# Designs tried in a protein design chat: VHH binders against Low-salt glycan biosynthesis nucleotidyltransferase Agl11 (agl11). Part 20

Target 1, 357 residues: Low-salt glycan biosynthesis nucleotidyltransferase Agl11 (agl11), of Haloferax volcanii (d4gu70)
Amino acid sequence: MKGVLLSGGTGSRLRPITHTGPKQLVPVANKPVLEYAVEDLKEAGITEIGVILGHKGREEIQNLLGDGSDYGVEITYIVQGNPLGLAHAAGCAKDFVGDDDFVMYLGDNILKEGVVDLVESFESGDFGAGIALQEVENPQQFGIADVDDQGNVTQLIEKPDEPPTNLALIGMYVFSPAVFDAIEQLEPSWRGELEITDAIQSLLEDGYAIDSHVVEGWWKDTGKPEDILEANQLVLEDKSLKKRGTVSDDATVDGRIELAESATIEDGAVVRGPVSIADGAVIKSGTYVGPYTSVGPNSTLEGVHIENSVVIGESSINTSGRIVDSLLGKGANIGSADDFLPEGRRLVVGENSQLKL
Key: E = the ipSAE of ESMFold2; O = the ipSAE of OpenDDE; V2 = 0.75 times the mean of E and O plus 0.25 times the DockQ between their complexes.

## First folded at step 9 (VHH; framework vhh_8pnl_2)

Design m3 (from m0 with R98K; at its last look DockQ between E and O 0.66; V2 from the best seeds 0.00; counts 0 for: pae E 3.2 > 2)
Fold by OpenDDE, look of step 9:
Structure m3 (fold): chain B 357 residues (1-357), chain A 117 residues (1-117)
Amino acid sequence: as target 1 above (357 residues)
Amino acid sequence: QGQLVESGGGLVQPGGSLRLSCADAGFTFSSYAMAWYRQAPGKERELVARITSGGRTNYADFVKGRFTISRDNAKSTLYLQMNSLKPEDTAMYYCAAKYIGTWTDYWGQGTRVTVSA
């Protein structure tokens, strides 16, 4: 079995963060979202991975993943020429996949339980595809599966106006090579995209059995800032956190803290977990780092009260202010204006920034 | 970029048969989904039949078992066997190829089929 990792898209909903990089590289608990996918595939025994690249962030993704050796996998990069939809992206992997079954993993998704169960279930039978489902409040925004009383999939519909169920397809699939023939027959949906849901429906219509599972653990599509923060919370809550860095004697550390080897918590700092602090990060005196905060690499925090936030990295935060529920882009510089006249906030704000002052 | 060349069209009586061929030059033929389209005068071009790279076939509703699409990868040739032809089948028939990676359609110049008593 091979892996097909989709790493395309514009990431428009994560702007301005994605102006400078692809959404798949946004960190959750100080790990790029894309790495979770690679790890999940590897955990399932999948070591040959095709990465489908879009127009944005090719170099950055390639720099991160390299040839896969750092992750114990083999990476092959495949360029999707036009963003014609998920089914098209999958189709681009046809030559890579060959006659093998494969897991398709959307690179901006995080699944708590990984894909081992999905893969094992698929392998235990004769299926055209395996899908994972989750109940959602807004089924009109997803591919939806209709199921019978026994839980068998009877129909799949992409973003139906009148959804038969609230069971949405999540961003992990298992496919037989038969899916490529289905894809070749697809027409663009009303949205103008080649829908993976339609491909699966085609398989169903051709008589293939569809293996379906309702996911018990949490799943996140990290498409919005709020999603990143929520994912960060969920991961930090579940993750085994290791303390490797330096904690000063007069620092207060409570709860679970992940502290990278080169990270430092200085005297007078207070950290309450769960928190992740990456390499090169310095928590200085007078600083409070509260639960569900991730501090990215080479960041310096001084005097700030911060909680439930993601500091992506390379940032300097020196303020007596309070920061909550925030996603801070790479290289952010936050300070106090206390010494400046006239009194007032001084902002350099890029496109699509969202501020609650 | 490959070239598609259709042949086999002509004049036939109602109830008659024709076999259209589409020869490929410059494609990795086996990697392409193939299709036949037709366009009658004053009408839009419409799909007649499709065959995937894997050999899966799909037909338009009006075909009703009368036509058979097939492919010979060794000869890089697409076929359309048309039986029980009707006057309404009169059209220019086009061969098309699609590569799944680019989703780009390549077209032949067409071959004319005329069904008339």
Scores: ipSAE 0.556, ipTM 0.822, lowest interface PAE 1.0, mean pLDDT 93
Fold by ESMFold2, look of step 9:
Structure m3 (fold): chain B 357 residues (1-357), chain A 117 residues (1-117)
Amino acid sequence: as target 1 above (357 residues)
Amino acid sequence: QGQLVESGGGLVQPGGSLRLSCADAGFTFSSYAMAWYRQAPGKERELVARITSGGRTNYADFVKGRFTISRDNAKSTLYLQMNSLKPEDTAMYYCAAKYIGTWTDYWGQGTRVTVSA
């Protein structure tokens, strides 16, 4: 079985965060989202992975994943070129896949369950495809499955105006090579794309059985800043956290923390877990780091109260006040304006920034 | 890069038949989806019929029941059997190949079909 990992998309809903890299590299609990997908595939025994590259962040993704050896896998990179939809992306993997079944994994998704059960379910029968499902509150934004009383897939429709169910296809699929024949027959949808749900529907209409699997536990697509924050909470709640770095004698640490070997919590700092603090980060005096906060590499925090937030990395925060529910991009520099005249805030903010001051 | 060569066109009376062939060179023919397109004078090129790498066929409504697309992977040849020809079928007919692994399209030079009384 092979893996096909999609890493495309512009990440426009995560701007300005994605100006420094693709959305799949935004960290959750100090690990890039894309790494969770590679690990899920590896756990299912999948060691040959094709990574589909989009227009943005190709070099960064390749630098992160390399040839896959650091993860115990073998990675082949495949350029999609034109962004003509998920079925188009899958079609680009035809040579890589050959005659094997494969898992298609959207690289901006994080799942508690992973893909082991989906793969085992697919392998238990003779299926053209297997799909992962979960209930959603806004089904118009997803591909939707209609199922019978036995759980058999009867229909799929992409982003319906009047959804028949709230069972959304989440970003995991297992395919036989038959899907490529279905993709070859597709015409662009009403939105001008080759839809993976249309390919699966074509398999169903051709008489293939379509397996379904309702996923246990949480699932998150990481399309918006609030999604990143929620994923961070969920992962920190579940993760085994290791304290390896330096905690000064007059610092206070309560609860579970992950503290990387070169990270430092200095005198007069307070950290209350679950928290992740990455290599090179320094938590200085007067700082409170509260639950569900991830402090990225080479970041320095002094004098600030922060909780339920993600500092992506390489950031300097030296100011008083309370930061909550926040996603701070790579290289953020937040200082004090207390000594400046005229009195007031000094802001340099990028495209699509969201501030509540 | 593939080389597609069409043949079998010509002049035929209404109600007649023609069989078009398209031979390829430089492809692994069995891996490609294949199609016939046509272009009448002053019109845009339009799909006539498709056949997938796995042999599934689809036809434009205006030829359904009259034309049959087929492929012989052993001979690396695509066919279009055209029956019950009408003057409206007069066009240049093109063979096309598509490989979705790279989403590359290859086209032949075309063969002319003329249907006149």
Scores: ipSAE 0.364, ipTM 0.759, lowest interface PAE 3.2, mean pLDDT 89
ESMFold2 (binder alone), look of step 9: mean pLDDT 80; pTM 0.810

Design m4 (from m0 with A33V T104V; at its last look DockQ between E and O 0.63; V2 from the best seeds 0.00; counts 0 for: pae O 11.9 > 2)
Fold by OpenDDE, look of step 9:
Structure m4 (fold): chain B 357 residues (1-357), chain A 117 residues (1-117)
Amino acid sequence: as target 1 above (357 residues)
Amino acid sequence: QGQLVESGGGLVQPGGSLRLSCADAGFTFSSYVMAWYRQAPGKERELVARITSGGRTNYADFVKGRFTISRDNAKSTLYLQMNSLKPEDTAMYYCAARYIGTWVDYWGQGTRVTVSA
């Protein structure tokens, strides 16, 4: 079995963060979202991975993943070109996949349980596809599966106006090579995209059995800032956190803390977990780092009270203020205006920034 | 971009047979869905038959087992075997190619099929 990892898209909903990089590289608990996918595939025994690249962030993604050796996998890069939909992206992997079954993994998704169960279930039977389902509040926004009383998939519909169920397809699939023939026959949806849901429906219509599972645990599509923060919370809650860095004697550290080897918590700093602090990060005196905060690499925090936030990295935060529920882009510089006249906030705000002052 | 060239059309009597061919140049033939379309005078172009890269076929309702679409990837050639031809089958027949995962079609110039007593 092979892996097909989709790493396309504009990431428009994550702007301004994605102005400087692809959404798949946004960190959750100080790990790029894309790495979770690679790890999940590897855990399932999949070591041959095709990465489908869009127009945005090709170099960055390639720099991160390389040839896959750092992850114990073999990576082949495939350029999708025009973003014509998920089914199109999958179709681009035809030559790579060959006659093998494959897992398609959306690179901006995080699944707590990974894909081992999905893969094993698929392999245990004769299926055209395997899908993972989750109940959602807004089924109109997803591919939806209709199931019978026995739980068999009877229909798949992309973003139905009148959804038969609230069971949405999540961003992990298992496919037989038959899906490529289905994809070739697809017409664009009303959205102008080739929908993966339609491809699966086509398989169903052709007589293929569809393996379906309702996912236990949590699943996140990291398409919005809020989603990143939630994912960060969920991962930090479940993650085994290790302290490897330097904690000063007069620092207060409570709860679970991940502290990278070159990270430092200085005297007078207070850290309450779960928290992740990456390499090169310095938590200075007078600083409070509260639960569900991730501090990215080479960031310096001084005097700030910060909770439930993601500091992506390379940032300097020196303020007596409180920061909560925030996603801070790479290289952010936050300071105090106390020494400046006239009194007031001074902002350099980029395109698509969102501020609650 | 590849070029599609149809051949094999002509005049045939009702009940007769023709074999159309479509040769491509410049395509990765095996990666394309291939199809035959036809357009009769005063009518819209309509699908006759389609064959996927994997060999799955689909036929229009009017075909009713009379036509067979096939492909030879080694020769980069698409075929349409037409049997039991009827006057209503008279049309310009076009070869079309669609790359996998796209909806962009490439077309040949067409070959004329005339079924007449």
Scores: ipSAE 0.000, ipTM 0.229, lowest interface PAE 11.9, mean pLDDT 91
Fold by ESMFold2, look of step 9:
Structure m4 (fold): chain B 357 residues (1-357), chain A 117 residues (1-117)
Amino acid sequence: as target 1 above (357 residues)
Amino acid sequence: QGQLVESGGGLVQPGGSLRLSCADAGFTFSSYVMAWYRQAPGKERELVARITSGGRTNYADFVKGRFTISRDNAKSTLYLQMNSLKPEDTAMYYCAARYIGTWVDYWGQGTRVTVSA
C-alpha cells in the first residue's frame, strides 16, 4: 500500500498567514500540520509516500520533509501544476501508485485516530474505495455521504444545500487503482474543478463497493485561524511534554511544558502549561505564557501576557498588553506605542488580516 | 511532444462502413485517455467518442449505436469503427490524447471522411 499526501491549495481562509507559504506548514504545537500526516501514514505501515506539490511553497515542503528518511519513509515528490481540484491531484499520482492500493491524505487535516483502522477496514473486503466519515455540525460545507441502515455508502454529494445526512467526508481516503479510470472520465464541476466526491460516486455507479469508517476522536480541517488554535489545544492536551531547555531559578513554571533544548525561560517570567516553547525562543522578564500557547522558534517575548495563542516563529513581542486567542504569523513584531505622539496604535496590516483591538 | 497519425478515411456511400485508425508516435499510448473528434465544414470541433486507459467508453448521442471506439495498447493504436454512415457524418476526424483532466495534450492532423452517393 502506498501513501499520497496532498499539499496543495491556496489557504485563503488562513490569510495573511499563508501569503508567503502553504497552509500545511502552519504549526500546531510547534509541529507543521503536514508532519502529522506523514507520521499517521508511517503508523499505518505505509513507507512509500508520494507528496503532491501545488503551486505554492514547494521548496519549503521539500526542505521540511526531505527524502523522508527522518520519518522512516521514502518520499517522492509529484508536481500537480494547475490547481484543478482533489481528483486532479489524486490523478497526478497514477504513475507513482502503479497497481497498488493507496491512502490519500489531505495534508491540511489532523486527527487523533490516525488511519490504521481505515486501512484495515478497506483491506477486509473487495472495495473500490474507503472513506473516512465524521458527524459534523455544518454539513453544507463538506462532501456528504448518504448511507443505508448497514452503513453502506449509497450516494455522495458535494456541499449540498439540503444535506441528507451529517456524515462528512473528512480528508482521508483509501483507493484501489480503479479510481484512476473514474477520474479520467470526470468533467469539471460548477467550481471548475475535478471533484473527488464525483470520482467516488462514479465508482458507486459502476458497481464498486465503497467502504466507510466513522472516525472516533477529534478531527480538524485546519482551514482557518480558529481551527489552528483548537488543534493546538487538542494536541497540547494529548501530548507528552518534555522540559529540556533552561529555566532560570527565579522563573515560575507550573504544569506541563514542552521546552526545547535551546529555549530559555528567564528570571521574572511565568509559564503555566500546557505550553510548547520551541528552539531558540526566549521568554523574558515580565512575560506570562498561559495554557495552550505555542511559542515558535527564535521568538522573543518580554513583558507580554499571552495565552491560548500560536506564535508561529521568528517573532519579537515586547509590550505590556494581553494577547489571547491569537495566531501570529512568522516574523511578527509587536512593540509598545506608549512613548509616541500622537497617542494611538501603529499598525502595518496585510491583506485579509483580522484584528480586534 | 508526441504525434498522432490518423488513417482509414475516404469516400463512402450512405449506409456504408469505415474503420479509422490512429497510431501513436513519441509518447506512452497506454497511459492516455484517447478520443475521436470531428469537424464538419463551417462547424466547431466536437467529441465523437472517448475511451479511457482502462477501456471504458463514452459516445456522443449522434453516433450511439453506429460507432465503436476501441484501443490496442500493445500496438499503440486507437480505432473507430463507423457503421451505418450518413451524409451528416462527413467531416475531418481527429485523434486526441490526454493524460489527466480535460485538456487535450496531443492532436492528430486528421483524416477526411466523406459520405455521399
Scores: ipSAE 0.000, ipTM 0.420, lowest interface PAE 10.4, mean pLDDT 86
ESMFold2 (binder alone), look of step 9: mean pLDDT 81; pTM 0.828

## First folded at step 10 (VHH; framework vhh_8pnl_2)

Design n1 (from m0 with R98Y; at its last look DockQ between E and O 0.78; V2 from the best seeds 0.00; counts 0 for: pae E 3.8 > 2, SAP .675 > .668)
Fold by ESMFold2, look of step 10:
Structure n1 (fold): chain B 357 residues (1-357), chain A 117 residues (1-117)
Amino acid sequence: as target 1 above (357 residues)
Amino acid sequence: QGQLVESGGGLVQPGGSLRLSCADAGFTFSSYAMAWYRQAPGKERELVARITSGGRTNYADFVKGRFTISRDNAKSTLYLQMNSLKPEDTAMYYCAAYYIGTWTDYWGQGTRVTVSA
């Protein structure tokens, strides 16, 4: 079995964070989202992975993953041409996959369960495809499955205006090579894209059995800032957190924290877990770091109270205010406007930023 | 780089039959979806029949039941068996190949079919 890991898409809902890189490299609990996918594939015994590169962030993804040896896998990179949807991206993997079954993993997804059970379920029978499902609140935004009383897939519909169920395909699939034949038959959807849901429906109509697996536990796609914050909470709650860095004598640390070896919590700082603080980060006097906060590499926080937030990295935050429920991009520089005239806030804010001041 | 070469065209009487062939000297014929298109004088090019790399076929309504598309991957050859030919079938017939691995297509030069009494 092979793995096909999709790393395309514009990430427009995560702008301005994604103007400089792909959404799959945004960290959750200080680990890029894409790494969770590689680890899940490895855990399922999949060691040959084709990574589909979109038109953005190719170098960054390749720098992160290399040849896969650091993860115990072998990685082949596959450049997607003009991006025309998920089925188009999957089609690009045809030569890599050959005659093998494969897991298709959307690289912006994180889930508690991983894909071991999905793969084992697929391998227990003779299926054209296997799909992972979960209930969602907004089924119009997803590919939707209808299943019979026995759990067999009976219909799949991409982003229906009137959804028959709320069971969404959650970005993990297992395919036989027959899916490539189905992709060859597709016409672009109303969105102008080749939809993976339509390819699976074509397999169903051709008489293939379609396995389904309703996943247990949490799942998030990381499409919006709120999704990143929620994924951060979920991962920090589940993760075994290790304190390896330096905590000064007059610092206060309560609860579970991940403190990287070169990270420092200085005198007069307060940290209340669960929190992740990455290498090179310094939490200075007057700072409160509250639960569900991740402080990225080489970031310095002084005097600020911050909670339920993600500081992506290389940031300098020196202000006496509170920051909550926030996603701060790489290289953010937040200081005080005290003592400037005229009085007021000094902002340099990029396209698609969301601020509540 | 594959090269598609059509053959088998010619002049036939109404009700007659022809078999078109399309050969490819390329190295990976079996991995391509293939199709026949036609273009009559004064008309736009139109799909006649399509066959996937896995052998699944699709036909235009105007040829259903009369034409059969098939492929022989060992010989790297695509066929179109045309039965019950009508004067309306008179056109230049083109072989096309489509590869989803790179999302590219290739076309032959065409072979002429003329149906007249």
Scores: ipSAE 0.283, ipTM 0.706, lowest interface PAE 3.8, mean pLDDT 88
Fold by OpenDDE, look of step 10:
Structure n1 (fold): chain B 357 residues (1-357), chain A 117 residues (1-117)
Amino acid sequence: as target 1 above (357 residues)
Amino acid sequence: QGQLVESGGGLVQPGGSLRLSCADAGFTFSSYAMAWYRQAPGKERELVARITSGGRTNYADFVKGRFTISRDNAKSTLYLQMNSLKPEDTAMYYCAAYYIGTWTDYWGQGTRVTVSA
């Protein structure tokens, strides 16, 4: 079985963070979202992975993943042309996949349970596809599966106006090579995209069995800043956190803390977990780092009260202010304006920035 | 680099039949999805029929069972059997091949079908 990892998209909803990089590289608990997918695939025994690249962030993704050796996998890069939908992206992987079954993983998705169960279930039978489902409050925004009383998929509909159920397809699929034949006959949807849901429906219509699973754990699509923060919370809650860095004697550390080897918590700092602090990060005196905060590499925090936030990295935060529910881009520089006259905020705000002051 | 050459077009009376052929040269025919399109004067090009590499077929609504698309991979040839032809079927018919692995396509030069009494 092979893996097909989709790493396309513009990440427009994550701007301005994604102006400088692809959304799949945004960190959750100090790990790029894309790495979770690679790890999940590997956990399922999948070591040959095709990465579908979009127009955005090709070099950055390639720099991160390399040839896959750092992850114990083999990576092949495939460039998608026009972003014409998930089925289009899947089609790009035809040559890579060959006659093998494959897992298609959306690179901006995080799944608590990984894909082992999905893969094993698929392999235990004769299926055209395997899908993972989750109940959602807004089924009109997803591919939806209708199931019978026995749990068999009877229909799949992409973003129906009148959804038959609230069971949404999440961003992990298992496919037989038959999916490519289905893709060949697809027409663009009303959205102008080749829908993977339609491909699966086509398989169903042709008599293929669809293996479906309702996901028990949490799932996140990290398309929006709030999604990143929620994912960060969920991951930090579940993740095994190791303290390897330096904690000063006069620092206060409570709860679960992941502290990278070269990270430092200095005297007078207060850290309350769950928190992740990456390499090179320094938590200085007078700083409070509260629950569900991730501090990215080479970041310095001084005097700030920060909670439920993601500091991506390379950031300097020196303020007596409070920061909550925030996603701070790489290289963020936040200082105090207390000593400046006239009193007021001094802002350098980029395009598509969102501020709540 | 592939080439598609259509043949079999011509003049036929209403209710008549034609068999179009599309011969392939230069690409792996069996790996490609194939299709017939047509374009009538003053109209947009429209899909007539499609056949996947696996042999799945679909037809435009106007076909209504009158046409059959098929392929012979051994001969690298696509066919369109057209029965019960109507004057409104008059058009230039084009053969197309496309490969989803690269999302590349090839087109023939077309063969003219004229249905007239």
Scores: ipSAE 0.819, ipTM 0.930, lowest interface PAE 0.5, mean pLDDT 93
ESMFold2 (binder alone), look of step 10: mean pLDDT 80; pTM 0.817

Design n2 (from m0 with K64E T102K; at its last look DockQ between E and O 0.76; V2 from the best seeds 0.00; counts 0 for: pae E 10.0 > 2)
Fold by ESMFold2, look of step 10:
Structure n2 (fold): chain B 357 residues (1-357), chain A 117 residues (1-117)
Amino acid sequence: as target 1 above (357 residues)
Amino acid sequence: QGQLVESGGGLVQPGGSLRLSCADAGFTFSSYAMAWYRQAPGKERELVARITSGGRTNYADFVEGRFTISRDNAKSTLYLQMNSLKPEDTAMYYCAARYIGKWTDYWGQGTRVTVSA
């Protein structure tokens, strides 16, 4: 079985964060989202992975993943030409896949369960495809499955105006090579894209059995800042956290904390887990870091109270204010204006920034 | 990127048969989905038949079981066997190739089929 990992897309809903890197590299609990996908594939015994590269962030993704050897896998990079949707991206992997079954994993998705059970379910029978499902609140934004009492897929519709169920196809699929013939016959949808749900529906209409698997536990697509914050909470809650760095004698640390080897919590700082603090990060005097906060590499926090937030990295935060429920991009510089006239906030903000001051 | 060359067209009586061929000297023929299109004078180009790289076929309704699309990947050749020809089948017939990874259509120059009473 091979893996096909999708890393395309513009990341426009995560601007301005994605101005400094592709959305699949935004960290959750200080690990890029894309790494969770590689680890999930490896856990399912998949060691040959094709990574589909879009138009943005190709070099960054290749620098992160390399040839795959650091993850115990072998990675082949495949450039998606003109981006025409998920079915087009899958089709780009045809030569890589050959005659093997494969897992298609959307690289901006993260889930607790991984893909082991999805693969085992697919292998339990003779299926053209297997789909992972979860109930969603906004089914009109997803591909939707209808299933019978036995769990057999009976109908698939891409982004229906009148959805028959709330069972959404989430970002994990297993395919036989038969899917490539279905993809080759597609026409673009109303969105101008080749839809993977149309390909699967074509398989169903041709008489292939289509497996379904309702995913256990949480799932997130990391399309919006709120999704990143929620994924951060969920991962920190589940993750085994290790203290490896330096905690000064006059610092206070309560609860579970991940502290990287070169990270430092200095005198007068307070940290309440679950928290992740990455390499090179320094938590200085007067700082409170509360639950569900991730502090990225080479970041310095002084005097600030911060909770339920993600500091992506290389940031300097020196202010006596409170920061909550926040996603701070790479290289953020937040300071005090107390000694300046006129009094007031000094802001340099970019496209699509969201501030509540 | 090869060049598509159609052949096998000509003048035929109603009820007759023709076999169209389309050759591609490109070394990636087996990776392409292939199709036949036709264009009658004053009309839009329309699909006649498609065949995927794996051999799955699809036909326009007007074919009515009279045509068969096939491919020989070893010879880099696409075929259209046309039986029971009607005057309304008179058109230029074009071979087309589509590589789904790039979604680029490549066209031949066409071969003329004329069905006369």
Scores: ipSAE 0.005, ipTM 0.450, lowest interface PAE 10.0, mean pLDDT 87
Fold by OpenDDE, look of step 10:
Structure n2 (fold): chain B 357 residues (1-357), chain A 117 residues (1-117)
Amino acid sequence: as target 1 above (357 residues)
Amino acid sequence: QGQLVESGGGLVQPGGSLRLSCADAGFTFSSYAMAWYRQAPGKERELVARITSGGRTNYADFVEGRFTISRDNAKSTLYLQMNSLKPEDTAMYYCAARYIGKWTDYWGQGTRVTVSA
């Protein structure tokens, strides 16, 4: 079985963070979202992975993943042409996949339980596809599966106006090579995209059995800043956190803390977990780092009260203010304006920035 | 890069049959999904039938079992067997090839089918 990892998209909903990089590289608990997918695939025994690249962030993704050796996998890069939808992206992997079954993983998705169960279930039977489902409150925004009383998939509909169920397809699939024939027959949806949901429906119509599972663990699509923060919270809650860095004697550390080897918590700092602090990060005196905060590499925090936030990295935060529910881009510089006259905020704000002052 | 050349069109009476052919030159035929389209005067081009690289077929609703799309990969040729032809089937018929990886379409120049008493 092979893996097909989708790493396309513009990441427009994550702007301005994604102006400088692809959304798949945004960190959750100080790990790029894309790495979770690679790890999940590997856990399932999948070591041959095709990465579908879009127009955005090709070099950055390639720099991160390389040839896959750092992850114990073999990576092949495939460039998607026009972004014509998820089914099209999958179709680009046809030559790579060959006659093998494959897992398609959306690179901006995080799944708590990974894909091992999905893969094993698929392999235990004769299926055209395997899908993972989760109940959602807004089924109109997802591919939806209708299932009978026995749990068999009877229909799949992409973003139906009148959804038959609230069971949404999440961003992990298992496919037989038959899916490529289905994809080749697709017409663009009303959205103008080739929908993966339609491809699976096509398989169903042709008599293929669809293996379906309701996911019990949490799942996140990290398309919005809020999603990143929530994912960060969920991951930190579940993740095994190791303290390897330096904690000063007069620092207060409570709860679960992941502290990278070269990270430091200085005297007078207060850290309350769960928190992840990456390499080179320095938590200085007078700083409070509260639960569900990730501090990215080479970041310096001084005097700030920060909670439920993601500091991506290379950032300097020196303020007596409070920061909550925030996603701070790489290289963010936040200082105090207390000593400046006239009184007021001094802002350099990029395009598509969102501020709650 | 490829070239598609349609043939087999002509004048036929209602209820008659035609077999269209589309010959490929210049690309790996077996890797492409193939399709027949038609365009009647004053109408939009519409799909008639599609066949995947793996041989799965799809037909427009108006075909109603009258047409059969097939392919011979060894000959790099696409076929459309049209039976029980109707006057409303009168159109220019086009052969198309698509590679889903690049979503690049190749088109023939078309062959004219006229169904008339």
Scores: ipSAE 0.337, ipTM 0.711, lowest interface PAE 1.5, mean pLDDT 91
ESMFold2 (binder alone), look of step 10: mean pLDDT 81; pTM 0.827

